# Miniprotein binders against q6w4x9r395to579, part 12

Target 1, 185 residues: q6w4x9r395to579
Amino acid sequence: GHCSLEGGSFVTTFDARPYRFHGTCTYILLQSPQLPEDGALMAVYDKSGVSHSETSLVAVVYLSRQDKIVISQDEVVTNNGEAKWLPYKTRNITVFRQTSTHLQMATSFGLELVVQLRPIFQAYVTVGPQFRGQTRGLCGNFNGDTTDDFTTSMGIAEGTASLFVDSWRAGNCPAALERETDPCS
Key: E = the ipSAE of ESMFold2; O = the ipSAE of OpenDDE; V2 = 0.75 times the mean of E and O plus 0.25 times the DockQ between their complexes.

## First folded at step 3 (miniprotein)

Design D14
Fold by ESMFold2-Fast, scan of step 3:
Structure D14 (fold): chain B 185 residues (1-185), chain A 102 residues (1-102)
Amino acid sequence: as target 1 above (185 residues)
Amino acid sequence: SAEELERLAKELVEKGLELLRRGDPSGLELIVEGVRLAVESGSPELIRLIAIFALYLARWLLEQGRYEEAAELVARVAELLIEAGREEEAKRLIEEFRRLIE
């Protein structure tokens, strides 16, 4: 399955449901029992200060018990806070420059991440068939049914993206729901 | 009325395009508002044209090196299409924009 984070603020789930991202926080993009050592993929969004973009993707994080790999829009790759020269390899993960504008994180456990650095910072997530029906987070549940792709962290299927997005925040950040329900604040 | 919405939509899009041609990114807000009114008018022909228009304008912005504005335009127009129940048009717009920037 394919999930994409494109145009700075747009997400397309594994079941091909598109929606726009309105939050400025770190969000859980993908959690699955198929990821080793309690692994999770996360996306960091921040506000653009110079354009009309409300929010933009600024970094992608792969977090497990052993690794915290951060790929940021400034083209820095770190693991556990230390900058790494590419190609960078751990036992199960390899990060390398695929083209002058793209980085790839390849894994042995059926997850691939491609990050476009320029002209617009974007991310593309590919998971193998073993992940079908076994994913949760902003990329959806990968069950072949788009009607429940907005399943919150509490297991409730929502009809709108705002409650869905807010439920996957990984931290103490302003909620997208507040922006939609109180547009004057 | 639908006719009133269509008239206002056209005026906002024309003003927004004038601003964007002058390098003023605030024109994007007028264009998106015009698109919102056109979608609310409920015309299937206008909704199809909106997706085509957004892709052509995004291409022009990309050619000007205005990458963030191109991305924001497509994202906001696609969101309006999804809110109006036009998910297939939104999906095509996003897919075609992806092809331009990959």
Scores: ipSAE 0.000, ipTM 0.358, lowest interface PAE 13.8, mean pLDDT 79

Design D15
Fold by ESMFold2-Fast, scan of step 3:
Structure D15 (fold): chain B 185 residues (1-185), chain A 102 residues (1-102)
Amino acid sequence: as target 1 above (185 residues)
Amino acid sequence: SAEELERLAKELVEKGLELLRRGDPSGLELIVEGVRLAVESGSPELIAFIARYALVLAELLLEQGRYEEAAELVARVAELLIEAGREEEAKRLIEEFRRLIE
């Protein structure tokens, strides 16, 4: 299955349902029992724009009990807050420069991520067949049925993208965009 | 056991990549052998991981001007994937390699 985050604010789910993303927060892109150690892939969206307010992807995060790997539009890769030289290897994950403009995160558990750094930050998620019907998050449930692709974190199929997207907020939004003082982690 | 096959496949692929990084051509055969063991293990996640490593290895060979070896690696890995019933992964590997050389 293939999920894409393109053009700053557009998402296509594993079941090929396209929608536009509106929001400024960290969102759960993919959760699955197939991911080891409570792993989750997350997407960070922030304001971007030349002439008007618009939302764009600014970072992708892989979080597990052991690792917090962040790949940002600034072409910096960190794990647990520390910048890493590429290629960066852990037991099950390798992050490397695939081309001059693309980074790839390859894993031993059937997940791969490719991020385009230039000219615009975009992400492409590929999962193996073992993930079929076993995913949740912004990339959908990968069950071959687009009618329930907007299944919220509460397990309810919605007709609109806004409720679906809002339900997958990770809870750690940038304080500068929601509150100006005393940001909460 | 399947678990031992997975461990050995990963070790061979990683060692092969290390050898190719320092200019040792024997790394190519280690990568191919790792792919064979991954196919034998039947683990879809390991097969996908090793296929992606083949692309990294091919890019390293291209950077060294070793175009024939890069093409041979991709072709051999793709053939093993097809034999294992992983035709879509083989097509993806070939297409990604084509993007690197075009």
Scores: ipSAE 0.000, ipTM 0.070, lowest interface PAE 24.5, mean pLDDT 72

Design D16 (at its last look DockQ between E and O 0.04; V2 from the best seeds 0.00; counts 0 for: pae E 17.4 > 1.5, SAP 79.861 > 70, placed apart)
Fold by ESMFold2, look of step 6:
Structure D16 (fold): chain B 185 residues (1-185), chain A 102 residues (1-102)
Amino acid sequence: as target 1 above (185 residues)
Amino acid sequence: SAEELEYLAIELVLKGLRLLRRGDPSGLELIVEGVRLAVESGSPRLIYEIAWRALLLAIELLRQGRYEEAAELVARVAELLIEAGREEEAKRLIEEFRRLIE
């Protein structure tokens, strides 16, 4: 399974459902019982222009009870707030530089993250087959059915991306803006 | 601009590392100039990536028995980082290098 976060705030789920959203928050990309220590992958979006609907990915965070690995748009990798040299390794996670523009986080538990640092900060999430049907978040539920990929944190299938995305906010922040509110962005 | 400084810093460091790897000591001065440009660019990513690449070359030099060249590279980069107020990165570089020679 593949999930992508691409320029223009585009997301493609594990079931290949594309959508776009606008928001300035931290969102849950992926939660699963397959991630150890209550692990979650999160995406941070922030304002990128003068319009409220111009938002972009600024960081990807892997958070568990043991680690808070942040890969930021400023190209610094931290764990628990401390900057790390690459390659960086914990018991079950390795972060390394694949090219001058791409970083990779590989894990022993079937999660792989590739981050494009330039020219546009983008992220690509890959999960192994053990995750099938056991994911939740912005990357969808990985059950082979695109009709329920917009399932909220309360288990409700929504017809719009904005309600779905809003339900996956981590922390108190403004609700995601819909494209219909500002169609020129 | 910061992007132009980053580009020039990268080019100088890569050329300097290549020259030093082949035994041309002028490579060190190119690396030094590249570090200065990286500091001026204000890019934390570039600074720590340069320090990392310097450490990798130092490891390669150690494996080849070129101990004095490896130590000189690490010392010069660490000095520049300290002068730029990047003492924690310099300490980390020196500590990792010392661990490798022990």
Scores: ipSAE 0.000, ipTM 0.163, lowest interface PAE 17.4, mean pLDDT 78
Fold by ESMFold2-Fast, scan of step 3:
Structure D16 (fold): chain B 185 residues (1-185), chain A 102 residues (1-102)
Amino acid sequence: as target 1 above (185 residues)
Amino acid sequence: SAEELEYLAIELVLKGLRLLRRGDPSGLELIVEGVRLAVESGSPRLIYEIAWRALLLAIELLRQGRYEEAAELVARVAELLIEAGREEEAKRLIEEFRRLIE
């Protein structure tokens, strides 16, 4: 399955449900028992000066008990706070430059990440079929049903993206709340 | 074989989407052929994949302020799915796109 973070504020889940995102925090994209050593993929959103959205993706993080790999929009790759030259290899993960504008993180456990650096920082997540029905986070639950793609960290299916997104916040940040009224009315 | 049809279908669709991304309208003809082959392969999963890929390009076009091109891409893919008897996939594509433009 495929999940994408595009245009600064657009997310498409593994079950192909698109939504817009306007928060500024670190969010859990993907957690799964299929990821080794309590691994999780996370996305960092911050204020934007280059997109149609007020917020944009600024970094993607892969965190496990052993590694904290950060890929930043400034093309810096770190692991556990130390900058790494590409290609960078660990036992199960390789980060390398796929093209002049793209970095790839390849793994041995069925997760692939492609990051577009230019003209706008974007991320594309691919998971193998073993992840079907076994994912949680902003990328959805990968169960083939879009009606429950907004399942919160507490296991509740929400009708709105704002409650869903806020529940996957992984830091001390303000909640991203959607307005109920037209701002011009 | 069905697998060969699936492979050719996705290759044609991906090439068509790349052409549309750079403003070449001939990309629609490749998408048409790709959808036709996907239908012949009998793969519901491939039809969903094609709709998803079209939606992703529409998102990129919306991000660039290319609203008319995004709408045209979605409309054309939905029309092709309806012509192929895939009304449910077409309806989903239109509904997802409407959510993005709200």
Scores: ipSAE 0.000, ipTM 0.104, lowest interface PAE 19.4, mean pLDDT 73
Fold by OpenDDE base, second read of step 4:
Structure D16 (fold): chain B 185 residues (1-185), chain A 102 residues (1-102)
Amino acid sequence: as target 1 above (185 residues)
Amino acid sequence: SAEELEYLAIELVLKGLRLLRRGDPSGLELIVEGVRLAVESGSPRLIYEIAWRALLLAIELLRQGRYEEAAELVARVAELLIEAGREEEAKRLIEEFRRLIE
């Protein structure tokens, strides 16, 4: 399954459903029992301009009982808030520079993350087949059905992105604005 | 010690980056000094990482119309690498910069 966060405010789920939202919060992208130690992948969005529609991805966070890894445009920060120079390795996670503009987080448990740093901060999440039907968050449920991708944290299927996205907030923040559109538009 | 140099190098580069992003030209000198210390430490990993960060920053500066600063950053970092016998790293830095600005 491939989930992408592109163009600052566009998301394509594991089931290939595209949608757009504008939010300035931290959201759960991926939660699954397949992630060890209660692991979760999160996305941090912030304002990129003065308008409410000017929002962008500014960081990706992997958080578990064992590790906290924050990937932003200019740094990788770990558990103690210390910036690490790459490559950074834990027991089952490695963060390294893939290209001049891309970082990669590789794991031993079937999660891969590629982060494009420039010109636009974007993220690409790949999960193995063992994750089928066992994912939740903004990346959807990876069950081959796009119609139920907007399932909230409470297990309710929504027809629009706003309530869906808001349900996956990791903190208090303003409600997300939605425009369900093709990320390529 | 090498470890101390690495630490100082990182701190200087990070501080320099923050300053440059705020439009403070003094940030360039801090970055350069950080690179110097990194090279002196002899840590291949650190040298590599700093080189790429310099490249990325240079590209960012170009996008902001800060052409002179971008060019100076790449040139000075490359020079330091060359002086330290890291010619291949310098070459790669320059080549990647050229490639990415085209």
Scores: ipSAE 0.110, ipTM 0.529, lowest interface PAE 2.0, mean pLDDT 89
ESMFold2 (binder alone), look of step 6: mean pLDDT 79; pTM 0.717
OpenDDE base, look of step 6: ipSAE 0.057; ipTM 0.460

Design D17
Fold by ESMFold2-Fast, scan of step 3:
Order: C-alpha cells, then sequence, then structure tokens
Structure D17 (fold): chain B 185 residues (1-185), chain A 102 residues (1-102)
C-alpha cells in the first residue's frame, strides 16, 4: 500500500483517497501493531505560504521505544536528538540518500519511507501486505474501502478531513504555536 | 494537565479499539480506562462524545456477536458518567442500548 504527503497539504491514503487539510502540528501518520516496539510514523506541519498550501510538511518522525528518527526539511537526520551522517544504520532501519534530492528509510518490518527534500519537502510511505486493515492515522486504514478513511482516534467514523486530522494530533497544537513548545518528543 | 489527560485518554481508547477489532477482549479494559481519564479531564466536548462513542462501539460489538462485552462496556461507561454528575447522558446511553438488545 502507498500513501503520499505532497504539495505541503495534500494526502493520498493507502486506499487512494485524496484529501487536503490545514494543520500546524505533529500528526500521527501511521500506527500499526505490525510496527515493532510501539512504533509510529508521524508528520510535522507548520503554517507556511510555500507552494500552493497554507501548511507545509517540515519533518517526518519515526518513533519507537528505542528510536526517535527525525528527517527534516533542512536535510538533517537525527536519532534520539543526535545528528547522524548518512548512510545511517540501526538493527532494523537504514536511512540513506537515494538521489541528490531524496532520502530513503528502509526497514526490516515492511515499512519504507521516501522523502523528497527539494524543490518541496514531500513524503511517500509504502507498507507491505501484512499492514492491510492494520493501520491507523492520516494514511487511513488500508482495507480497500475509502468510506472509513476518516475514522478518528476514538474509532468514530466521520465524513470530514478536518475532524479526522484533529483526532490524529500527536502533540499540543494551539493556534498560536509561540504560546506552547512544539512537543517533538 | 487536563489536555494531557485528554490525549492519553484518546491513545488508550485507540489501543483498546485495536485489540477489540482483532478479537482480543482485553481491549475493553483499555477503553474503559481511557473513558475514565477523559471524564477526569473535564473536557465538555470529550465527555459529550463519550456516550456517543460507547453506543457506537456497543453496536459494533453486538454485530460481532460479542454481547457480554457490549453490555459490560455500556454498564461501566454509564457508571463513570453517573460518578461525574452526567446522569442524563448515562440514562440516554442505557435507554439506547436497551433498544439495540430488544
Amino acid sequence: as target 1 above (185 residues)
Amino acid sequence: SARELELLAKELVWKGLFLLRRGDPSGLELIVEGVRLAVESGSPELIRLIAIFALYLARWLLEQGRYEEAAELVARVAELLIEAGREEEAKRLIEEFRRLIE
């Protein structure tokens, strides 16, 4: 299954449901029991006039009990707060430069992430068939039915992308971000 | 603090729903704990959604033939609502559930 985060605010779910939203927070992109050690993939958005969007993807985070890998639009890769030179390898995850403008995070557990750094920061998520029907977050539930892609974190199906996005907020995200620290950890 | 309880409540409900959807009845305990934290947070919007959520989930459990879990969910959520002074929401939840099982 393939999920994309493009143009700063466009999302296409694993079930090929496209939507657009305005969000300035850290959002749960993918949670699944197929991810080891309570792993989750998260997306960080900031308000920006970049391209055709009021909001822009600025970082992608993979968080588990052992790792906090952050790939930012500034082309910096960190794990647990420490900057890493590429290629960077752990037991189950390898981050490397696929092209001059793309980074790839490959895993042993059926998740792959490709990040476009330039000209605009974008992300592409691929999951293996074992994830079918086993995903939650902005990328949807990967069950071949687009009508339930807006399922909220409380398990209530909704027909609106705004309520869906708000339900998957991973951090405290006030309208004025200056009032509160962005909780990246 | 209230915001942190709200976020934790949502995470526990999500984890519980995941376990229930895969057939694991232990998910019910996580959902009830999440509801307890949501009530403790004092968020009027979240408390209002609790009764709707409980009815939605109970209906799904009935559709799965999981009658005992559906009844336990409704009973435990209604008790938490009553303890929080939300007797009208608890009464409506019980009445709506009674209609589902009639």
Scores: ipSAE 0.000, ipTM 0.115, lowest interface PAE 17.1, mean pLDDT 74

Design D18
Fold by ESMFold2-Fast, scan of step 3:
Structure D18 (fold): chain B 185 residues (1-185), chain A 102 residues (1-102)
Amino acid sequence: as target 1 above (185 residues)
Amino acid sequence: SAEELEYLAIELVLKGLRLLRRGDPSGLELIVEGVRLAVESGSPELIAFIARYALVLAELLLEQGRYEEAAELVARVAELLIEAGREEEAKRLIEEFRRLIE
């Protein structure tokens, strides 16, 4: 299955459902029992420099009990806060430059991440068939049915993207946005 | 839905970019159609985003020595923006492109 984060804040789920959201926090993209050591893939969104009404992907984070790998739009890769030269390899994960404009994170557990650095920072998530029906987060539940792709962190299927997205916030929201309340909250 | 139009507009622009990078001129028509769908969606954020992409794509065409295609892309996108009442985005696109070719 394929999930994409494109054009600032557009997402296509593993079941090919497209949606857009307006958020500037860290969000859970993917949680699954197939990820080792309570692993999770997360996305960091912030406001664009051209218009304050636009939001854009600024970093992708893979977090587990051992590692916090951050790949940012400025082409810096860190693990547990320390900058790493590419190619960077751990026991189960390798981060390397795939092309002049793309970085790839390859894993031994069926997860692949490709980030496009230019002209716009974008991310592409690929998971193996073992993840079918076993994913949670912004990338959806990967069960072959698009009608329940907006399943919240509490296991409730929502009809709108805004409630779905809010349920997958992982923190790091700017103070100015914390004063705003979602119309549905 | 508006969200589906927005998604399709971005997908067409990105597919057009990939085609142009490999030297396939059919990418130009995909980009123009993506801009048309962005205008039809009525999303101010998407229209601004797609206009910025048109400039990036024009620069790519200029780097490849494809001057006529770059000019045609900018002209067609600017015309669509003007027709949609987005004169400021169109003016910005044209002026930035003029700076690239000077």
Scores: ipSAE 0.000, ipTM 0.163, lowest interface PAE 13.6, mean pLDDT 74

Design D19
Fold by ESMFold2-Fast, scan of step 3:
Structure D19 (fold): chain B 185 residues (1-185), chain A 102 residues (1-102)
Amino acid sequence: as target 1 above (185 residues)
Amino acid sequence: SAEELEYLAIELVLKGLRLLRRGDPSGLELIVEGVRLAVESGSPELIRLIAIFALYLARWLLEQGRYEEAAELVARVAELLIEAGREEEAKRLIEEFRRLIE
């Protein structure tokens, strides 16, 4: 399954349901029992600085009990707060430059992330078939049915995106990206 | 009438297009209002036409290096279409825009 974060502030779920949201927060993009060590993929949104653009994707975070990998729009990659030069390898994760404009995070557990750096910062998430029906977060539940793609963190299916998105906030919304130190708390 | 809503929707979108081309960002709000009226008219042909206009303007903004404005335009139009239950039109708009920026 594929999930995308494109054009600054819109999402297409694993079941291919598109939606847009407002917000300047860290959001849970993907949680699953299939991710090792309580892993989660998160998306950070901040103000764009362009007229009439309220929010834009500024970073993608993979957080587990072992790692906090941050890939930011300024092309900085960190793990547990330390800057890393590419290619960067851990036991189960490799971050590398796929093309002049794209970074990839490849994993051994069926999750792939591709980040487009230019002309617009965007993210593409691919998960293997073992994740079917076992995902939660902004990317949806990956069950082949779009009618429940807006399932909140409390397990309620909503008809609109706004309550769905708000339910997946990771803690308090930071005024600046630098204030986000533990989005899984 | 539906015909009057159709005319007004097209007129607002075209005025918004001219403003954005001249560097006046208030044009985005006129385009958004035009989309809202197109949805209210209930005309599938008009909704399709307005989506094509939004995509054409997004392409022009990308050619001018105005990437975030292009993304905001498409996002706002797609959001209105989704809220109106026009998810297939929103999906097509997002896919066409995705193709422009890959």
Scores: ipSAE 0.000, ipTM 0.096, lowest interface PAE 23.8, mean pLDDT 73

Design D2
Fold by ESMFold2-Fast, scan of step 3:
Structure D2 (fold): chain B 185 residues (1-185), chain A 102 residues (1-102)
Amino acid sequence: as target 1 above (185 residues)
Amino acid sequence: SAEELERLAKELVEKGLELLRRGDPEGLRFIVLGVIRAVYSGSPELIAEIAKKALELAKELLEQGRYEEAAELVARVAELLIEAGREEEAKRLIEEFRRLIE
């Protein structure tokens, strides 16, 4: 299955449900028992330099008990806070430059990540069939049904993207209360 | 001012509850915005009022067989109260909802 983060604010889930959101936090893209060592894929969003009202993907993070691999729009790759030269290998993970504008993170456990660095920072997540019905996060539940793709961290299916996205904050961000705006303003 | 936050919180919550009542899930977003303003107003009475109104709608939705929508409403309000440090209000809301469904 394929999940994409495109155009600064668009997401298409593994079940092909498209949505948009605005956020200035780290969000869980993918959690699954299929990921080793309590692994999780996360996305960092921040204010867009193009427009104050827009937010954009600025980094993708793979976090496990052993590794914190960060791939940023600055074209810097770090692991546990240390800058790495490509190609970079860990146990079961390789990060390398696929093209002049694309980096790839290949894994032995059925997860592939491709990030487009230019002209717009974007991410593409591919998971093997063993992940079917076993994913949680912004990329959806990969169960072949789009009607429950907005399942929150509490297991509740939402009708709107905003509540779904808020539920997947990684907990190291300013309180959601400070970021809410009046829809009538 | 606190009075302006209270007024706006009440207006947003009422709009959200009415939207949910008629099946518009966007109502949850209005409730979120209203709860946030209630928290910033510093009024425990307003928070209690909002929780009570959420339970009243949840009970109405349950009577109509709309179990999933009732659960979503209560869970989202409780989640916001927990995030805002209002754990006792969230706990009471969850306990009262459990009494409605059990």
Scores: ipSAE 0.000, ipTM 0.081, lowest interface PAE 21.3, mean pLDDT 74

Design D20
Fold by ESMFold2-Fast, scan of step 3:
Structure D20 (fold): chain B 185 residues (1-185), chain A 102 residues (1-102)
Amino acid sequence: as target 1 above (185 residues)
Amino acid sequence: SAEELERLAKELVEKGLELLRRGDPSGLELIVEGVRLAVESGSPRLIYEIAWRALLLAIELLRQGRYEEAAELVARVAELLIEAGREELAKFLIEYFRLLIE
């Protein structure tokens, strides 16, 4: 399956459902029991440098119990807060420069990430067939049915992108307040 | 009965969340007892609801700089969820919270 984060704020899920959103936070892009050590892929969105109303991707994060690999739009790769020279290798993950404008994170567990650095910061996520029906987050549930691609963190299928996206917030955002009505009610 | 356990669990959690939000640490004990009763009631929906209400309060506490209280709340709730066989829910709660305190 293939999921893409393009044009600053456009997302296409593993089941090929396109949507656009607004928000300036860290979001869970992909969680799955197929990811080792409680791994998750996350996307960081911030305001466009030209317009305060525009949202754009500024970093992609792979987080597990042992690693916090950050690939940012300023072309810096860190792990657990320390800058790394490329190619950077761990036991199961290799980050390397694929072309002058693209970085790739290759893994041994069926996840591939390609990041376009220039002219616009964009990300492309590929997962193997073992992930089918076992993903959650902004990239959808990868079950072959687009009607439930907006499944929130509470397991509720929504008809709109805004409720779906808000449910996958994972950062310290100004709007991280207890809601009057929770998604479970 | 299961219905009585659910009602009591909800009451304890509501009181506990209110107290902890105000800075009274005894609120945590009420939330923990409420989670325990929800587990005994056997209601998956209620357990799920309480776990997320606790996470939302933890996020509020983080925003206020109350890191130790937020971490303790998440840890205590996750521990009870693991004991109840809700390992996936506990794991999700811990991962979400861990990202916020980075």
Scores: ipSAE 0.000, ipTM 0.107, lowest interface PAE 18.3, mean pLDDT 74

Design D21
Fold by ESMFold2-Fast, scan of step 3:
Structure D21 (fold): chain B 185 residues (1-185), chain A 102 residues (1-102)
Amino acid sequence: as target 1 above (185 residues)
Amino acid sequence: SAEELERLAKELVEKGLELLRRGDPSGLELIVEGVRLAVESGSPELIRLIAIFALYLARWLLEQGRYEEAAELVARVAELLIEAGREERAKILIEWFRRLIE
């Protein structure tokens, strides 16, 4: 399955349902029992540096009990708050430069992330067949039925993207990236 | 070769980070030398990445209460960027660091 975050604020789910959302928070893209150590893939959205009314993807985060890997639009990769040079390898995850404009996070557990850095920050998530019917989050449930792709964190299928997206906010805003740059909070 | 400079730069940065994590300030010298070699490689992409990396490393040092090392890292990386004709990148690095310490 393939999920994409493109054009700053457009998402296409694993079941190929496209939608657009707005918001300035960290959102859960993918949770699954197939991810080891309570792993989750998250997306950080913030205001565009060029337009105050526009929101755009600014970072992608892979969080588990052992790792917090952040890939930023500024081309910085951190793990647990420490900057890493590429290629960066852990036991199950390798982050490397795929092309001059793309970074890739490859895993041993059937998840692959490709991030386009320039000219616009975009993300592409690929999951193996073991994830079928086993995903939750902004990327949908990967069950072959697009009518329930807007299933909220409470398990309710919504007809509109807005309630679906809001339900997948990761804790209290501000976004993780904004919190990391805030000297007081 | 440029590829050898990039490889050596990366190895020096990795070793310097290891020393800094252990509380050894001599790691800063290895980081700076690694940055110097990366700048000498002439890759515009690597030079941009280095400036951003230096900022994030400086932030980590600030979080550890290691203020003088953070300031020295930023100052020395900015100096290398200026010497390489990358004055605008050096100004951006210094300005971002100034915001971090406020």
Scores: ipSAE 0.000, ipTM 0.137, lowest interface PAE 19.4, mean pLDDT 74
Fold by OpenDDE base, second read of step 4:
Parts: structure tokens; C-alpha cells; sequence
Structure D21 (fold): chain B 185 residues (1-185), chain A 102 residues (1-102)
């Protein structure tokens, strides 16, 4: 399954459902029992301009009981608040520079993350087949059905992205604005 | 050797960061020394990385209300970069810092 965060405000789920939202919060991208130590992948969005529609991804965070790995737009990688030199390796996670503009987080448990740093901060999440039907968050549920991708944290399927996205907030933030559109448009 | 300088540079910067997080102001001097060694190594990638880390640290200092130290860090790092002929990198660092304090 492939989930992408592109163009600052566009998301494509594991089931290939595209949608757009504008929010300035931290959101859960991926939760799964397949992630060890209660792991979760999160996305941090912030204002990139003066208007409500000017929002962008500014960081990706992998959080578990043992690690808090932050990859931010300024190319600094931290774990538990400490800056780390690349390549950086933990027990199950390796963060390294893939290209001059891309960082990669590789794991031993079937999660891969590629972060494009420039010109736009973007993220690409890949999960193995063992995650099928066992994911939740902004990346969807990876069950091959796009119609139920907007399932909230409470297990309710929403018809629009706004309530869905808001349900996956990791903090207290303003409500997200939504527009379901092709991320390539 | 260049490799040794790189290693030492990284170690000093890491140690400096640790000291600053613990409230030891001497950490700033270690970071600056690390930057100096990085510059001497001639590694463009290392220099870039350390500059980024310097900016990150400056941001952290600002969040702690340590404005003067943040400014000093950026100024000293920029100076080292300029002295080493890395003027463009210094400009980038200064510009980003300006954006942080706006």
C-alpha cells in the first residue's frame, strides 16, 4: 500500500483515494497493530501563507514507546528531541539520505517512508501486505475499498474529508477545510 | 585527515548540543569549535549539515527565550563560513535566522 502527502495539502490513501484538506495540526497518518511498540506515523501541518488555504506539510513524525523520530522541512532529524546525524539507526528503524533532496526511513517491520525535502516538502508512505485491512488514520484502512477510507477514529465512516481528518488530530487545533480533488490537479 | 576532522566535528557539535540542553552555556563554544573543524575538513555536505543544525539550535534557543545566544551562535557560525569562503552558505543561514525572528 502506498499513501502520499503531496502539494502541501493533498493526500492519497493506501486505497488510492485522493482528497485535499487544509489544517494546521498534527494528524495521525498511520496506526496499526502491525507497528511495534504502539507505533504511529504522524504528519505535522502548518500555515505556509496568510490565507486559510495556505497550509503545508512541515514534518513527519514516527512515534512509539521508544522513539520519537521527527523529519522536518529543515532537514533536521531528531529522535526524542535530540538531533541525529545521518545515517541514523535504531533497533528497527534506519533514517538515511536517499538523494540530495530525499530522506528515507526504513524499518524492519514493513513500513517505509520517503520524504522529499525540496522544492515541496512531501511524504510517501509504503506498507507491506501484512498491513492490509489493519491500518487507520489519514492514509485510510488499506482494504481495497475507497468508499470507507474516511473512517474516523471512532470507527464511523464519513462522507466528507473534514470530519474524517479532524477525528485524527493529535492535538487541539482548528477544524480542517476540505476539498475532494485529484492531487495532480 | 579530513575524515578525522569530520568525526571530531560531529562529536563536538553533539556534545555541545547536549551541554546546552542541560543548561551549560559552554556548549556553544563546543558547537562553534565543531563548525570550525567541519569547515577545515572541506566537506561540503558536512558544512551544510552543520549549518542546518546551527539553525535548528538557534530556533531552539529562541524558543527558550535565549535570544542573545541564538544570535551569537548564528553570527559566529556565519563568520566561520565566510572566512572559509562559504559566503553563500553563510547568507542562507543568516536569512533563515532573520525569518525565524520576524
Amino acid sequence: as target 1 above (185 residues)
Amino acid sequence: SAEELERLAKELVEKGLELLRRGDPSGLELIVEGVRLAVESGSPELIRLIAIFALYLARWLLEQGRYEEAAELVARVAELLIEAGREERAKILIEWFRRLIE
Scores: ipSAE 0.027, ipTM 0.313, lowest interface PAE 5.5, mean pLDDT 87

